# VH-VL binders against NAD kinase (nadK), part 162

Target 1, 268 residues: NAD kinase (nadK), of Syntrophomonas wolfei subsp. wolfei (q0aze0)
Amino acid sequence: MKIILVNNRFKENTEKKAQEIAGQLSALNVEVIIDNGLDEPYAGTVDFIMVLGGDGTMLRAARRYGQRAIPVLGVNMGTVGFLSNIEINELAEYLPLILREEYSLEARMMLEVAVFQQQSLLTRVFCLNELLLRSNSPRMLSFALEISGQKLEPYRGDGLIVSTTTGSTAYSLSAGGPIADPQLDAFIVTPVASHIINKRPLVVSPEREISLHLLEEREAIIGIDGQIKMDFGAENRVLIKRAPHPLLMVNLKAKPFFTSIDRSLQRQ

## First folded at step 13 (VH-VL)

Design AA131 (from AA1 with light chain N92K; framework fv_bermekimab)
Fold by ESMFold2-Fast, scan of step 13:
Structure AA131 (fold): chain C 268 residues (1-268), chain A 123 residues (1-123), chain B 107 residues (1-107)
Amino acid sequence: as target 1 above (268 residues)
Amino acid sequence: QVQLVESGGGVVQPGRSLRLSCTASGFTFSNFGMHWVRQAPGKGLEWVAAISYEGSNKYYAESVKGRFTISRDNSKNILFLQMDSLRLEDTAVYYCAKDHLWFSRSSYGMDVWGQGTLVTFSS
Amino acid sequence: DIQMTQSPSSVSASVGDRVTITCRASQGISSWLAWYQQKPGKAPKLLIYAARTLQSGVPSRFSGSGSGSDFTLTISSLQPEDFATYYCQQAKSYPLTFGGGTKVEHK
C-alpha cells in the first residue's frame, strides 16, 4: 500500500505531525510519500491520499491529485471545515479501517478550467470549489457569459463566480448563491455585485460548457479555489466544463452537512 | 496577414448547382465559426449560413434552407457553400466571413471578410 | 425571424457633423447587435459588437448605444473617410438578420 500525505508546512507547523504519521504508517509496512506543496505532484501510482489540514489543504490536494480516481481522506488538524471527515485525534481509531479498505466513497464533481490568451492556452487547471472573475479596480466589469452557445444579457458588475456544489458554501455563498447539497452535480453561477438588479444565481447542468470574456478593457483577476490568481483582460477567455473525474472523498464517519452549515451561518 | 479568399462564383442557369469555396490564411481557422453573407446588386446584406468551429452545428436562412449546404475542412482551412436548385433570386456577391470570437458556439459579429465572389444567371 | 428596421435609409451630412443612425429589432435582442461600415465595391467592416464594444482599430468618434430592441450608432464628428453605408445586425439568435442599411452621403 502506498499513501500520499498532503500537508501545508506553513499552517500550524504540520510538518512534524506528518512525519510522525509517516513513521507510524511505515511501521505498518505502508510506503509513504509526503507532499508539502513545494514540489511537483508525485507522479507514481498510489493507493490512497491522506490530507492533513483544513479545507485549503484539501483544495490543493484536489487540484494536484483529484483527477486520478484515488480515495482522498480529509483529516482535520483542529480547524472547523467542510472537506475533512475525521479529526487528527481520531486517526489512530480509523487507521485499521483505512488499511482494510472498510469505508465508503463520495464523488464530488470538479471544474476543468482552461484560460486562453487570445487563442493560446495559458493554463488548464482542475478545481473543487470555484472560479471567480472579479474587478481589480473601482470600475465595474462588462462581460459576456455563454452557456453551451447561449449568450445571456451582458453582465455589468464586480464579477461572477462559477462554482461546483461543493463550492456552494465558499465564495458563492458570500455573494448570495444558494447552499447546495454536495451530492448533487451542478454548476452554480453567482453574480458579484451586479449593477443589473435582475441578475440572479443560476443552477446549470454539469454537462454544459461555460465561457467568460470581457466586453471592455478592464483590470480584472481570475481566482481558482482562492489559491491561484491571474490577470484577466479583454484578450483573455476562460472555458469551464465538468472535469473528467470527480474527487473521490473517503467517508469513515457520518458528517451532518446540513446541521454543520446551519451552525456555521448562525456564527457569522 | 489575416485573409479570406472566395472562389467558385460565375454565371449559371436556373436550377443548376454551384459550389463556392473560401480559403483562410493568417489565423487558426479551426478555432472560429464561419459565415456566408450575400448582397444582391444595389441591395443590402443578407446572412445566408453559418457553421460552428468544429463543424457540428450548421445554420441557414429560411430562403436557402434545403437548397444550400455549408461545410468546412479544417485540415485545409477551407469553407464551402454547396448551392443546389439555384434561382434568379440567388443573384448576389457572396462573402465569406469569420466570426469575431474563438471557441464560441454563438455569434458576436463578423470581423474578417473576403472580397466576395459574384453569382449571376444567364438566360 | 427577428426583423431589423434601420432608419434613415440615407442621410446627407458634412464633415464635422454628428450623425446618428437607429436600428430597431422586432424582438428583444439584449445587447447582441453589431454595426458594420461598407464602402462601394468593398466588403463590410465590423465597427461595433455587443451594442457598444468598439472593435480594435476603430476610431473613438464611433459609438453605439441601446439595449433590448432600440439601438443607435453615433459618429460624433464625421470625417471624409466615414461616407459609406452602415448596417446593423442582430446576433442574439439564428437566423442572423441585417438592417436595410443607411447611406451616409456628402451634402
Scores: ipSAE 0.707, ipTM 0.868, lowest interface PAE 1.5, mean pLDDT 91

Design AA132 (from AA1 with light chain N92S; framework fv_bermekimab)
Fold by ESMFold2-Fast, scan of step 13:
Structure AA132 (fold): chain C 268 residues (1-268), chain A 123 residues (1-123), chain B 107 residues (1-107)
Amino acid sequence: as target 1 above (268 residues)
Amino acid sequence: QVQLVESGGGVVQPGRSLRLSCTASGFTFSNFGMHWVRQAPGKGLEWVAAISYEGSNKYYAESVKGRFTISRDNSKNILFLQMDSLRLEDTAVYYCAKDHLWFSRSSYGMDVWGQGTLVTFSS
Amino acid sequence: DIQMTQSPSSVSASVGDRVTITCRASQGISSWLAWYQQKPGKAPKLLIYAARTLQSGVPSRFSGSGSGSDFTLTISSLQPEDFATYYCQQASSYPLTFGGGTKVEHK
């Protein structure tokens, strides 16, 4: 059995905890690879990915490994999040089930994001939550949204979010998007501070292709999962489609999504 | 140099068929939707047909539906218009034109045009 | 089909004049309108798309405005090279349709 431990090198005590867990797994004859984000993703075959940290660490793991159809378990080591399944102090209890492969998997769709500079592919990335297009100046943007060949009325405002259902509780929620059951596959398209009051969030088929480009020269940024940022101008175009593979999230204990959301919204 | 060159026009008899070709150079042909637009002598522009960048979607003006067929060969950078059952009202200069935006399944405008090829009739 | 009506069919103007050409769609096309310039014996040239976005290399004296069904192309100070026929074209849905054209000619 080979397991990748993904941790955040910048989080207090996570490196030490990752080494401690790696030692425990090695004692059980599990081969462990530690991924702290510094190197290229591990290229060999692996049986399981364990993510130590919060939602941010899971988002990074999903970008690095999410397309490989490997079970990924979120182990919370900080603030309560939506992408972890168990707490770090529960790991010892659940480890026998992990090693015997006695767990269920939940498939979570991912986005494939291709960014072009004129006709040239600048980058292609996968993400679990969302792509954000936003103004990087006081001036509002004017941009085109195309959905599978259909052009909507141009958007005028601060930006737009194209989200998965998993991302419905991230930036899309903050911008007024709906809370979506993560077991559904859909794109959620949420305007950011639209000039037009009647621009509503859209929920569209995950089989559709979404594209964005600016109609006026403006200073803008695209953000991916809140972790990757790139300049975006009138000569750029972004194409978004459903990624070839979903992220396979490990479910070891029932986590009631809607009651968890309700708790968060009630304000602690 | 970005260029479109039409060929295949000429004098034809009513009811006959003709195939127009448009050879593209200087850009990645397979990234763009393509159009045929015609202009009768002394008249305005009339859009005729369009094809998506992969070739899977085709669109036609009502006046040519069932008679004209648009196609493309991305390996050779060539756009075609097969014109069957030709009528006197099909007399025009035929332009091929490239759509403005790459990898779009919609149209934003036509930014590159060929010089045109004349289709006319003899009795 | 969406019908595009241009006005006027022709306009006589002198260098330095402000010229306005209007285009009306038979139904709403949002901002999905392009403007072209055509000189005799030549292929059309794209000037503006998405109603107001100037194509690269097109002089700033050209501007577009409007949305929905009513659109205007403006040449703020006509130059000798601007005498030509101008066409609007809706890009909202297939089949694509052009206006009838407006010829800008010398007085």
Scores: ipSAE 0.696, ipTM 0.852, lowest interface PAE 1.4, mean pLDDT 90

Design AA133 (from AA1 with light chain S93Y; framework fv_bermekimab)
Fold by ESMFold2-Fast, scan of step 13:
Formats: C-alpha cells, sequence, structure tokens
Structure AA133 (fold): chain C 268 residues (1-268), chain A 123 residues (1-123), chain B 107 residues (1-107)
C-alpha cells in the first residue's frame, strides 16, 4: 500500500504531525509520500490519499490528485470543515479500516476549467468548489454567459460564480446562491452584485458547457477554489465543463451535512 | 495574414448542382464556426448556412433547406457548400465568413470575409 | 424567422454630419446584434457586435446602442470613407437574419 499524505506546510504543527503519522504508517508496512505543496504532484501510482488539514488543504489535494480516481480522506487538524470526515485524534481508531479498504466512497463532481488568451490555451485546471469571475476595479463588468450554445442577456455587475454542489457552501453562498445537497450533481451559476434585478442563480445540468468572456475591456480576475488567481481581460475566454472524473471522498463515519451547515450559519 | 478564398462559382443551368469551396489561412480554422452568406445583384445580404467549429451542428436558411449542404474539412482548412437543385433565385455572390469567437457553439458576428464567388445562370 | 427591419433605406449626408441608422427585430434578441459596413464591390466589414462592442480597429466615431428589439448605429461625425451601405444582423437565433440595409450617400 502506498499513501500520499497531504499537509499544509504553513500551519505550525502540521509538518511535525505529518512526520509522526508517516512513521506510524511505515511501521504498518505502508509506503508514505509526503506532499506539502512545494513540489510537483507525485507522479507514481498510489492507493490512497490522506489530507491533513482544513478545507483549503483538501481543495489543493483535489486539484492535484482528484482526477486519478484514488480514494481521498480528509482528516481534520482542529478546525471543523465541510470536507473532512474524521478528526486527527480518531485516526488511530480508523487506520485498520483504511488498511483493509473497509469504507465507502462518495463521488463529488469537479469542474474542468480551460482559460484562453485569444485562441491559445493558457491553462487547464480542475477544481472542487468554483470558478469566480470578478471585477478588479471600481468599474462593473459587462460579460457574456453562454450555456451549451445559448447566449443569455449580457451580465452587468461585479462578476459571476460557476460552482459545483460541493462549492454551494463556499463563495457561491456568500454571493446569495442556494445551499445544495452535495450528493446532487449540478452547476450553480451565481451572479455577484448584478445591476439587473432579475439576474438570479441558475441550477444547470452538469452535462452543459459554460463559457464566459468580457464584452468591454475591464480589469478583472478569475479565481479558482480561492487559491488560483489570474488576470482576465477582453482577449481572454474561459470554458467550463464537468471534469472527466469525480473526486472520490472516503466516508468512514457519518458526517451530517445539513446539521453541519446549520451550525456554521449560526456561528457568524 | 488571415484570409478566406472562395472558389467553385460559375455559370450553371437550373436544376443542376454546384459545389463551392472556401480555403482558410492565417488562423486556426478548426476553432471557429463558419458561415455562407449570399448577395443577389443589387440586393442585400442573406445568410445561407452555418457549421459549428467541430462540424457537428449545421444550420440553414429556410430557402435552401433540403437543397444545400454545408460541410468542412478541418485537416485541410476548407469549408464547402454543396448546392443541389439550383434555382434562378439562387443567383448571387456567395461569401464565406468566419464567426468572431473561438470555440463558441453560438454566433457573435462575422469578422473575416472572403471576396466572394459568383453563381449565375445561363438559358 | 426573426425579421429585421432597417430604416431608413437611404440617407443623404455631408462630411461632418451625425448619421443615425435604426434596426428593429420582430421579436426580442437580447443584445445579440451586429453591424456591418459594405462598400461597392467589396465584402462586408464587421463594425460592432453584441449591440455596442466595437470591433478592433474600428474608429470610435461608430457607436451602437439598444437591446431587446430596437437598435441604433450612430456615426458621430461622418468621414469621406464612411459613404457605404450598412447592415444590421441578429445573432441570437438560427436562422440568422440581416436587415435590408441603409445606404449612406453623399448629398
Amino acid sequence: as target 1 above (268 residues)
Amino acid sequence: QVQLVESGGGVVQPGRSLRLSCTASGFTFSNFGMHWVRQAPGKGLEWVAAISYEGSNKYYAESVKGRFTISRDNSKNILFLQMDSLRLEDTAVYYCAKDHLWFSRSSYGMDVWGQGTLVTFSS
Amino acid sequence: DIQMTQSPSSVSASVGDRVTITCRASQGISSWLAWYQQKPGKAPKLLIYAARTLQSGVPSRFSGSGSGSDFTLTISSLQPEDFATYYCQQANYYPLTFGGGTKVEHK
């Protein structure tokens, strides 16, 4: 068995804890590769991915490894998130089940985001939560939204979010989008401070293709999972579709989504 | 240089067939939807047909539906219009035109045009 | 099919004049309208798309406005090279349709 252990290098105790866990796994004849985000993703075959940290660390792991169809377990390091399944102090209890592959998997859709400069592909990125288009100046944007060949009335406002159902509780929620059951597959298209009163969030089939481009030259950026940021101008275009593979999240214990989100909303 | 060059026009008899070609250069042909637009002598522009960038979707004006077939060969950068059962009212200069936006499944406008090829009829 | 009604059919103007051309769609087409300029014996040239977005290289004296079913092309100060025929074209629904054209001719 080979396991990738993903941690957040910049959190005080995570590197030390990752080394401790790697030692424990090695004692059980498990080969461990530590990914602290500094190097390229591990290119070899692996059987399992263990993510030590909060939702941000899980988003990075999903971007790096989510398309490989490898089980991914979120292990919380003290702050409860939506993407972790067990707490770090529970890991020893659950290790035998992990090693015997005695767990269920929950598939979470991902976005495939292709960004172009004119006709040249700048980058292709996979993400778990969302793509955000937003203004980077006091001026509002004017942009076109195309859904599977259908052009909507141009948007005027601060931007737009294209989200997975997993991302419904992230930036889309802050922008007024609906809370979606993550077991559903859908794109959620949420306007950011639209100047048109009738622009509402859209819930769209995950088989649709979505594209965005500016109709007027403005200073804008695109953000992906809150971690990747790129300048976006009138010569840029972004194409979004369902990624080829979902993220396979390990479920070792019941994690009640609706009570978790309810508690989170009360703590603001 | 971005160019579209039409060929295949000429004098034809009613009821016959004619195949127009449009050769593209200076841009990535396979990234763009393509159009045929015609203009009868002294008349306005009339949109005839369109084909998506990958070739899977085709659209026609009602006046040519069932008689004309649009196709493309992305490996050779060539757009075609097969015109069957030609009628006197098909007399026009035929332009090929590139849609403005890459990888779109819709139309935004036609930003590059060829010089046109004339289709006319003899008695 | 969406019918595009363009007016006027012709307009006589002098260099320096403000010229306004209108285009009406038989049903709503959002903002998905393009404007073209055509000179005798030449292919059309795209001026404006999405009702108001100026094509690269087109002079700023050209501007577009409107949404839904009523659209306007304005030339703020006519230049000698602007004497031509202008066409609107809806790009929202297939089949695509052009207006009948407006000839801008010298007085």
Scores: ipSAE 0.731, ipTM 0.875, lowest interface PAE 1.2, mean pLDDT 91

Design AA135 (from AA1 with light chain S93T; framework fv_bermekimab)
Fold by ESMFold2-Fast, scan of step 13:
Structure AA135 (fold): chain C 268 residues (1-268), chain A 123 residues (1-123), chain B 107 residues (1-107)
Amino acid sequence: as target 1 above (268 residues)
Amino acid sequence: QVQLVESGGGVVQPGRSLRLSCTASGFTFSNFGMHWVRQAPGKGLEWVAAISYEGSNKYYAESVKGRFTISRDNSKNILFLQMDSLRLEDTAVYYCAKDHLWFSRSSYGMDVWGQGTLVTFSS
Amino acid sequence: DIQMTQSPSSVSASVGDRVTITCRASQGISSWLAWYQQKPGKAPKLLIYAARTLQSGVPSRFSGSGSGSDFTLTISSLQPEDFATYYCQQANTYPLTFGGGTKVEHK
């Protein structure tokens, strides 16, 4: 059995804990690879991925490893979040279940984002939450949104978010998007500060292909899961589709999504 | 640079068939939707047909539906228009044209045009 | 099918004049309209797409405006090379349709 431990090198306690856990796993004849974000993703075959940290660390793990169809467990290191399943102080209790493969998997769709410079592919990135197109200056953007060959009325505003259902509670929520059951597969398309009064969020089939390009030269950026940032201009085009594989999230403990989100939306 | 060259036009009798070809060079043909547009002598432009960049989606003007077939060969950079059951009202210069935007399944405008090939009828 | 009505059918103008050409769609086409220039014996040239986005290499004296069903092409100061026939074309839905054309003539 080979396990990747993903942690944040800039958090001293997570590095110490990763070493402790690696020692425990090695004692049980499990090979451990530590990914602290310094180097490229581990290229070899692995059986399980354990993410030690908050939601940000999980987003990085999903981007690096989410397309490999490997079970991924989020272990919270003391900060409340939506993407972890167990707390670090519960790991010892659940470790025997992990090693016996006695757990269920929850599939979470991911986005495949392809960014072009004219006709040349600049980069292809996978993400769990969303792609954000936003203005990088005080001037609003003018851009085209195409959904599976259908052109919508041009958008004028600060930008647009294309989100998974998992990402419905991240930037999309702040921009007025709906809360979606993360067990559903769908794209949520949410405008950011649109100057057109009736531009509403759209919920569309995950089989659709979404594309964006600027209709007017502006300074803009593409943001992916709040972690990757790229310049975006009129010579650029982005194509978004469902990623080939969902992120396979390990479920060892019931985590009540709806009661958690409802609590967040309560008075003030 | 970027070029489209039509061929296959000529003089034909009503009811016959004709196949037009359009050879592309100077750009990545497989990245763009393609169109056929015609213009009768002394008349305006009339859109005839379009094909998506992969070749899976095809569209036709009502006047040619069921008689004309658009196709493409991305390995050879060639666009085709098979014209069956030709009528006198099909007399026109036929242009092939490239859509403006790469990897789009829609149309934004036709930014590159061939010089046209004339289709006319003998008595 | 969406019908595109273009007016006027012809206009007589002199170098330096401001020329305005209008195009009306029989139903809403959002901003999905292109403008073309065609000189005698030549293929059309794309000037503007998405109603107001100037094609690369097209002089800034050309501008487009409008949305929905009413659109305008403006040439702010006509140059000798601008005497030509101009066509609008809706790109909102298939089948695509062109306007009847406007001939900009010397006089």
Scores: ipSAE 0.726, ipTM 0.870, lowest interface PAE 1.3, mean pLDDT 90

Design AA136 (from AA1 with light chain S93D; framework fv_bermekimab)
Fold by ESMFold2-Fast, scan of step 13:
Structure AA136 (fold): chain C 268 residues (1-268), chain A 123 residues (1-123), chain B 107 residues (1-107)
Amino acid sequence: as target 1 above (268 residues)
Amino acid sequence: QVQLVESGGGVVQPGRSLRLSCTASGFTFSNFGMHWVRQAPGKGLEWVAAISYEGSNKYYAESVKGRFTISRDNSKNILFLQMDSLRLEDTAVYYCAKDHLWFSRSSYGMDVWGQGTLVTFSS
Amino acid sequence: DIQMTQSPSSVSASVGDRVTITCRASQGISSWLAWYQQKPGKAPKLLIYAARTLQSGVPSRFSGSGSGSDFTLTISSLQPEDFATYYCQQANDYPLTFGGGTKVEHK
């Protein structure tokens, strides 16, 4: 058994805890690869991915490894998030089930984001939550949204979010998007501060292709899962589609999505 | 140097067939949707047909639907228009045109045009 | 099919004049309208797309405005090379359709 242990190097206690857990796994004859975000993703084959940290660490793990069809377990180490399944103090209890492969998997769709400049592919990134297009100045953007060959009326405003259902509780929620069952496969397209009163969030088939480009020269950025930031100008275009493989999330214990989100919203 | 060059026009008899070709150079042909637009002598522009960049979606003006077939060969950078059951009202200069935006199955405008090839009928 | 109506069919103007050409769609086409310039014996040249986005290399004296069904092309100060026929074209729905053209002639 080979396990990748993903942690956040910039949190002191997380790095230390990762080393402790790696030692415990090695004592059980498990080969451990530590990914703290500094190096390239591990290129070899592995049997399991354990993510130590919050939702941000899980988003990085999903981007790096989500397309490999490998089980990914979120282990919470602080603030409770939506992407962890067990707490760090429960890991010892569940470790025997992990090693015997006695768990269920939940598939979560991902986005494939291809960014072009002058017809050249700049980058292709996979993400779990969303792509954000946003103005980087006080001037509003003017941009085209194309869905599977259909052009909508141009958007005029601060930007747009293209989200997975998993991402429905992240940036899309803040912009007025719906809360979606993460077991549903769909794109959620949410305007950011649109100046057109009839621009509403759209829920579209995950088989659709979505593309964005600017109609006027403006200073804009695109953000992916809140972790990758790129300049975006009139010479750029982004193409978004469903990623080839979903992220396979490990369920060791029931975590009720709807009661969790209800409690979160009630506190505000 | 971005260019489109049409060929295959000429004098035909009504009811016959003719195949037009358009050779592209100076840009990545396979990234763009392509169009055929015609103009009868002394008349305005009339859109005829379009094909998506990968070739899977084809569109036709009602006046030519069922008679004309648009196709492309991305390996050779060539666009075709097969014109069957030709009528006198098909007399026109036929232009090949490139759509403006790469990797779109929609149209944003035609930014590169060939010089045109004339299709006329013998009297 | 969406019908595109241009007015006027011709306009007589002098160098330095402001010229406006209008285009009306028979149904809403959002902002999906392009403007072309054509000189006798030559292929058309794209001036503007998405109703107001100026094509690279086109002089700033050309501008487009409008949305929905009513659109305008404006030449702020006509130059000798601007005497030509201008066409609008909707790109909202297939089949694509052109207006009838507006010829800008010497006064």
Scores: ipSAE 0.727, ipTM 0.872, lowest interface PAE 1.3, mean pLDDT 91

Design AA137 (from AA1 with light chain Y94W; framework fv_bermekimab)
Fold by ESMFold2-Fast, scan of step 13:
Structure AA137 (fold): chain C 268 residues (1-268), chain A 123 residues (1-123), chain B 107 residues (1-107)
Amino acid sequence: as target 1 above (268 residues)
Amino acid sequence: QVQLVESGGGVVQPGRSLRLSCTASGFTFSNFGMHWVRQAPGKGLEWVAAISYEGSNKYYAESVKGRFTISRDNSKNILFLQMDSLRLEDTAVYYCAKDHLWFSRSSYGMDVWGQGTLVTFSS
Amino acid sequence: DIQMTQSPSSVSASVGDRVTITCRASQGISSWLAWYQQKPGKAPKLLIYAARTLQSGVPSRFSGSGSGSDFTLTISSLQPEDFATYYCQQANSWPLTFGGGTKVEHK
């Protein structure tokens, strides 16, 4: 059995904790690869991925490994979040179940994002939450949104978010998007400070392809899962579609999504 | 140099068929939707047909629907227009044109045009 | 089909004049309109797309405006090379349709 431990290199004691867990797994004859984000993703075959950290660490793990159809478990290190299933102090309790593969999997759709400069592919990246297009200056953007060949009225405003249902509680929520059941597959398209008053969020079939490009030269950025940032200008275009594979999230402990979000919203 | 070159025009008899070709060079043909646009002598532009960059979606003007077939061969960088059941009102210079935006399933405008090929009729 | 009505059909102008050409769609086309220039014996040239986005290499004396159903192409100071026929074309929905053209000719 081979397991990847993904940790947050910028958080205190995460490296130490990863080493401790790696030692425990090695004692059980499990091969461990540690991914702290400094190197390229591990290229070999693995059986399981453990993410040690908060939601941000899970987003990085999903981007690096989510397309490999490997079970991914979020282990929280003490920070509350939506993408972790168990707490670090519960790991010893659940480890026998992990090693015997006695758990259920929840499939979470991902986005495939391809960014072009003119006709050249600059990058192709996968993400779990969202792609954000936003202005990087006080000037509003003017941009085209195309959904499977249908051009909508040009958007004028600060930007647009294309989100998965998992991402519905992330940046899309702060921009006025709906809260979506993460068990559904859909794109959520949420405008950011649109100058056109009645531009509403759209819930779109995951089988559709979404394309964005600027109609005027502006200083803009593309943000992916809040972690990747790229300049975006009138010579750029982004294509978004459903990723070939969903992220397979390990479910060891019941997580009451609706009661959790309800409680969170009452406090905020 | 970005270039489109039409061929296959000529003098035809009513009711017959003709196949036009358009050879592309200087750009990645398979990235762009392609169009056929015609212009009758002394008249304005009339859009005829379009094909998506991968070839799966085809669109036609009502005047040619059921008679004309657009197709492409991305391996050879060639666009085709098969014209069946030709009528006198099909007399025109036929232009092939490249759509402006790569990998679009819609149209934004035609930024590169061929020189045109003339289709006329004998008595 | 969306009909594109272009006016005037011809205009007589002198070098240095401001020339305005209008285009009206029979139904709303948002901003999805392109403008073309065609010189005698030549293929058309794209000037403007998305109603107001100037194609690279096109002189700044050309500008487009409008949205919905009413659109305008303006040449701020006509040059000798601008005597040509101009066409609008909607790209909002299939089938695509052109206006009838406006010939800009010498006085």
Scores: ipSAE 0.708, ipTM 0.859, lowest interface PAE 1.3, mean pLDDT 91

Design AA138 (from AA1 with light chain Y94H; framework fv_bermekimab)
Fold by ESMFold2-Fast, scan of step 13:
Parts: sequence; structure tokens; C-alpha cells
Structure AA138 (fold): chain C 268 residues (1-268), chain A 123 residues (1-123), chain B 107 residues (1-107)
Amino acid sequence: as target 1 above (268 residues)
Amino acid sequence: QVQLVESGGGVVQPGRSLRLSCTASGFTFSNFGMHWVRQAPGKGLEWVAAISYEGSNKYYAESVKGRFTISRDNSKNILFLQMDSLRLEDTAVYYCAKDHLWFSRSSYGMDVWGQGTLVTFSS
Amino acid sequence: DIQMTQSPSSVSASVGDRVTITCRASQGISSWLAWYQQKPGKAPKLLIYAARTLQSGVPSRFSGSGSGSDFTLTISSLQPEDFATYYCQQANSHPLTFGGGTKVEHK
């Protein structure tokens, strides 16, 4: 069995804890590859991915490995979040189940984001939460939103979010988007500070293709999962569709989504 | 150099057929929707047909529906217009034109045009 | 089908004049209107799309305005190379339709 252990090199004690866990797994004849974010993603075949950290570490793991159809387990290291399944102090208890492959999987849709400049592909990125288009200056953006060949009235405002259902509780929520069941496959399109009163969030079939481009030259950026930032101008175009493979999240114990989000909202 | 070159125009008798071709060079043909637009002598522009960049969606003006067929060969960078049951009212210079925006299944405007090919009728 | 009515059909103007051409759609087309310039014996040239976005390389004396069903193309200070026929075209829905054209002639 080969396991990738993903950790956050910048969080105190995560590197030491990753080494301790790697040693324990090696003693059980498991080959361990440690991914602390410093190197390129491991290119070989892998049976399981264990993510040690918070939601941010899971988002990075999903971008690096989510398209490989490999089970991914989130192990919480003390940061409250939505993407982990077990706590670090529970890992020893659940290790036998992991090694015997006695767990269920939850499929979470991902976005495929292709960014072009002058018709040339600049980058192709997969993400679990969202793409954010936003102004990078005091001036409002003017941009076109196209959904499977249908042009909406031009958007004028600070930006737009195209989110997965998993991402419905991230930036989309902050911008006024709906809370969505993460087991549902859909795109959520949420305006950011629109100057047109009746621009509303849209819930769109995951079979649709969404595209964005600026109608006026402005300083804008696109953000992916809050971790990747890129400049975006009138010569750029972004195409968004459902990624070929969902992220396969390991479920070792019940984590009730709706009661968890309800508690989070009540703390405000 | 971005260029579109039409061919296949000529003199035809009413009721016959004609096939126009448009060869693209200097841009990635498969990234753009394509159009046929015609202009009768001394008259204005009339949009005729369009095809999406991958070829799956086709659109026609009411005056040509059922008579004209638009198609494309992305491997050869060629756009076609098959014109059947031709009428005297089809007399025009036929332009092929590239849509402005790449990877769109909608139209924003036509930024590159060919020089046109004349379709006229014998009496 | 969406019908595009363009006015005037012709206008006589001198270099330096402000020229205004109007275009009316028979139903709402949002901002999805393009403007073209055509010189005799030549193919049309795209000037403006999305009602007001200048195509790359088009001089700033050309401007577009309007939304919904009423649109205007303005040439702020006419130059010798601007004598031509101008067409509007709706890009809101298929079939696409052009206006009848406005010929800008030398006075």
C-alpha cells in the first residue's frame, strides 16, 4: 500500500507529526510519500491520500491529486473546518479500517478552469471550491457571462464567483450565495457587489460551460480556492466546466453537514 | 497574417445548387464560430448562417432555411455553404466571416472577413 | 426575428462634423449590438461590439451608446477616411440581423 501524506509546512508541529505518522505507517509495511508543498506533486501510483491539516491543506491536496480518483482523507490538526472527517487524536483508532479499506467514499464535484490569453492556454487548474473574478482597482468591472452559449446582460460590479456545491460555504456564502448540499452536483454563480440591483445568484447544471471575459480594459484578478491568484485583463478569457473526476472523500465517521453549517451561522 | 478566402461562386441557373468554400489561415480556425453574410448588388448586408466553433450548433436566416447547409472541417480550416434550390433573390456577394470571440457558442461581432465571392444567375 | 431599423439612410457631412447614426431593434437585445463600416468594393470592418466596446485599432472618435432597443453610433469629428456605409447588427439571438445601412457622403 502506498500513501501520500499531505501536510502544511508552515504550521507548527505538522512536519514533526507527519514524520511520526510516516514512521508508524512504515512499521505497518505502508510506503509513505510526504508532500509538504515544497516539491511538485508525486507522479507515481498511489492507493490513498491522507491530508493533515485544515481546509486550506485539503484544497491544495484536491488541486494536486483530486483528478486521480484516489481516496482522500482529511485529518483535522486543531483547525475547525468543513473538509476533514476525523481528528488527529482519532487516527490510531481508524488506521486499521484505512489499511483494510473499510470506509465509504463521498464524491465531490470539482471545477476545471482554463485561462486563455490571445487564444493561447495559459493554465488549466482544477479546484474544489471556486473561481473568483474581482476588480483589482477602485473601478468597477464590465464583463460578459456566457452559459452554454447564452449571453446574459453584461455584468457591472466588483466581480463574480463560480462555485461548486462544496464551495457554497466559502466565498460564495460571503457574497450572498445559497448554502448547497455538497452531494448535489451544480455550479453556483454569485455576483460580487453588483451595481445592477437585480443580478441574483444562479444555480446551474454541472453539464453547462461557463465563460467570462472583460468588455472594458480594467485591472482584475482571478482567484482559485483563495490560494492561486492571476492577473486578468481584456485579452484574457476563462472557461469553466465540471472536472472529469470528482474528489473522492473518505468517510470513516458521520459528519452532518446541515447541523455543522447551522452551528457556524449561529456563532455570528 | 489572419485571412479568409472564399471560393466557389459563379454563374448558376435558378433551381440548381452551388457549394461555397472559405479557407482560413493565420488563426486557430477551430476556436471560432463562423458566419456567412451576403450582400446583393447595391443593397445592404444580410446575415445567412452561422456554425459554432466545434460544429455542433448551426443557425440560418429564415430566407435560406431548408435550402442552405453550413458545415466546417476543422482539420482542414475550411468553412462550407451548400446552397440548394437557388433563387434569383440569392444573387449576392457571399462573405465568410470569423466571430470575434474564441470558444463562444454565441456571437459578439464579426472581426475578420473574406473578400467575398459573387453568386449570380444566367438568363 | 428581430428587425433592425437604421436611420438616416444617408447623411451628407464635412470633415470635422459630428455624425450620429441610430439603430432601433424591434425587441430588446440588451447590449448585444455591433457596428460595422463598409467602403465601396470592400468587406465590412467591425468597429464596435457589445454596444460600446471599441474593437482593437478603431479610433477613439468612434463611440457607441444605448441598450435595450435604441442604439447610437457617433463619430465625434469626421475624417476623410470615415466616408463609408455604416451598419448595425444585433447579436442577441439567432437569426442575426443587420440594419439597412447609413451612407455617410461628402458634402
Scores: ipSAE 0.674, ipTM 0.851, lowest interface PAE 1.4, mean pLDDT 90

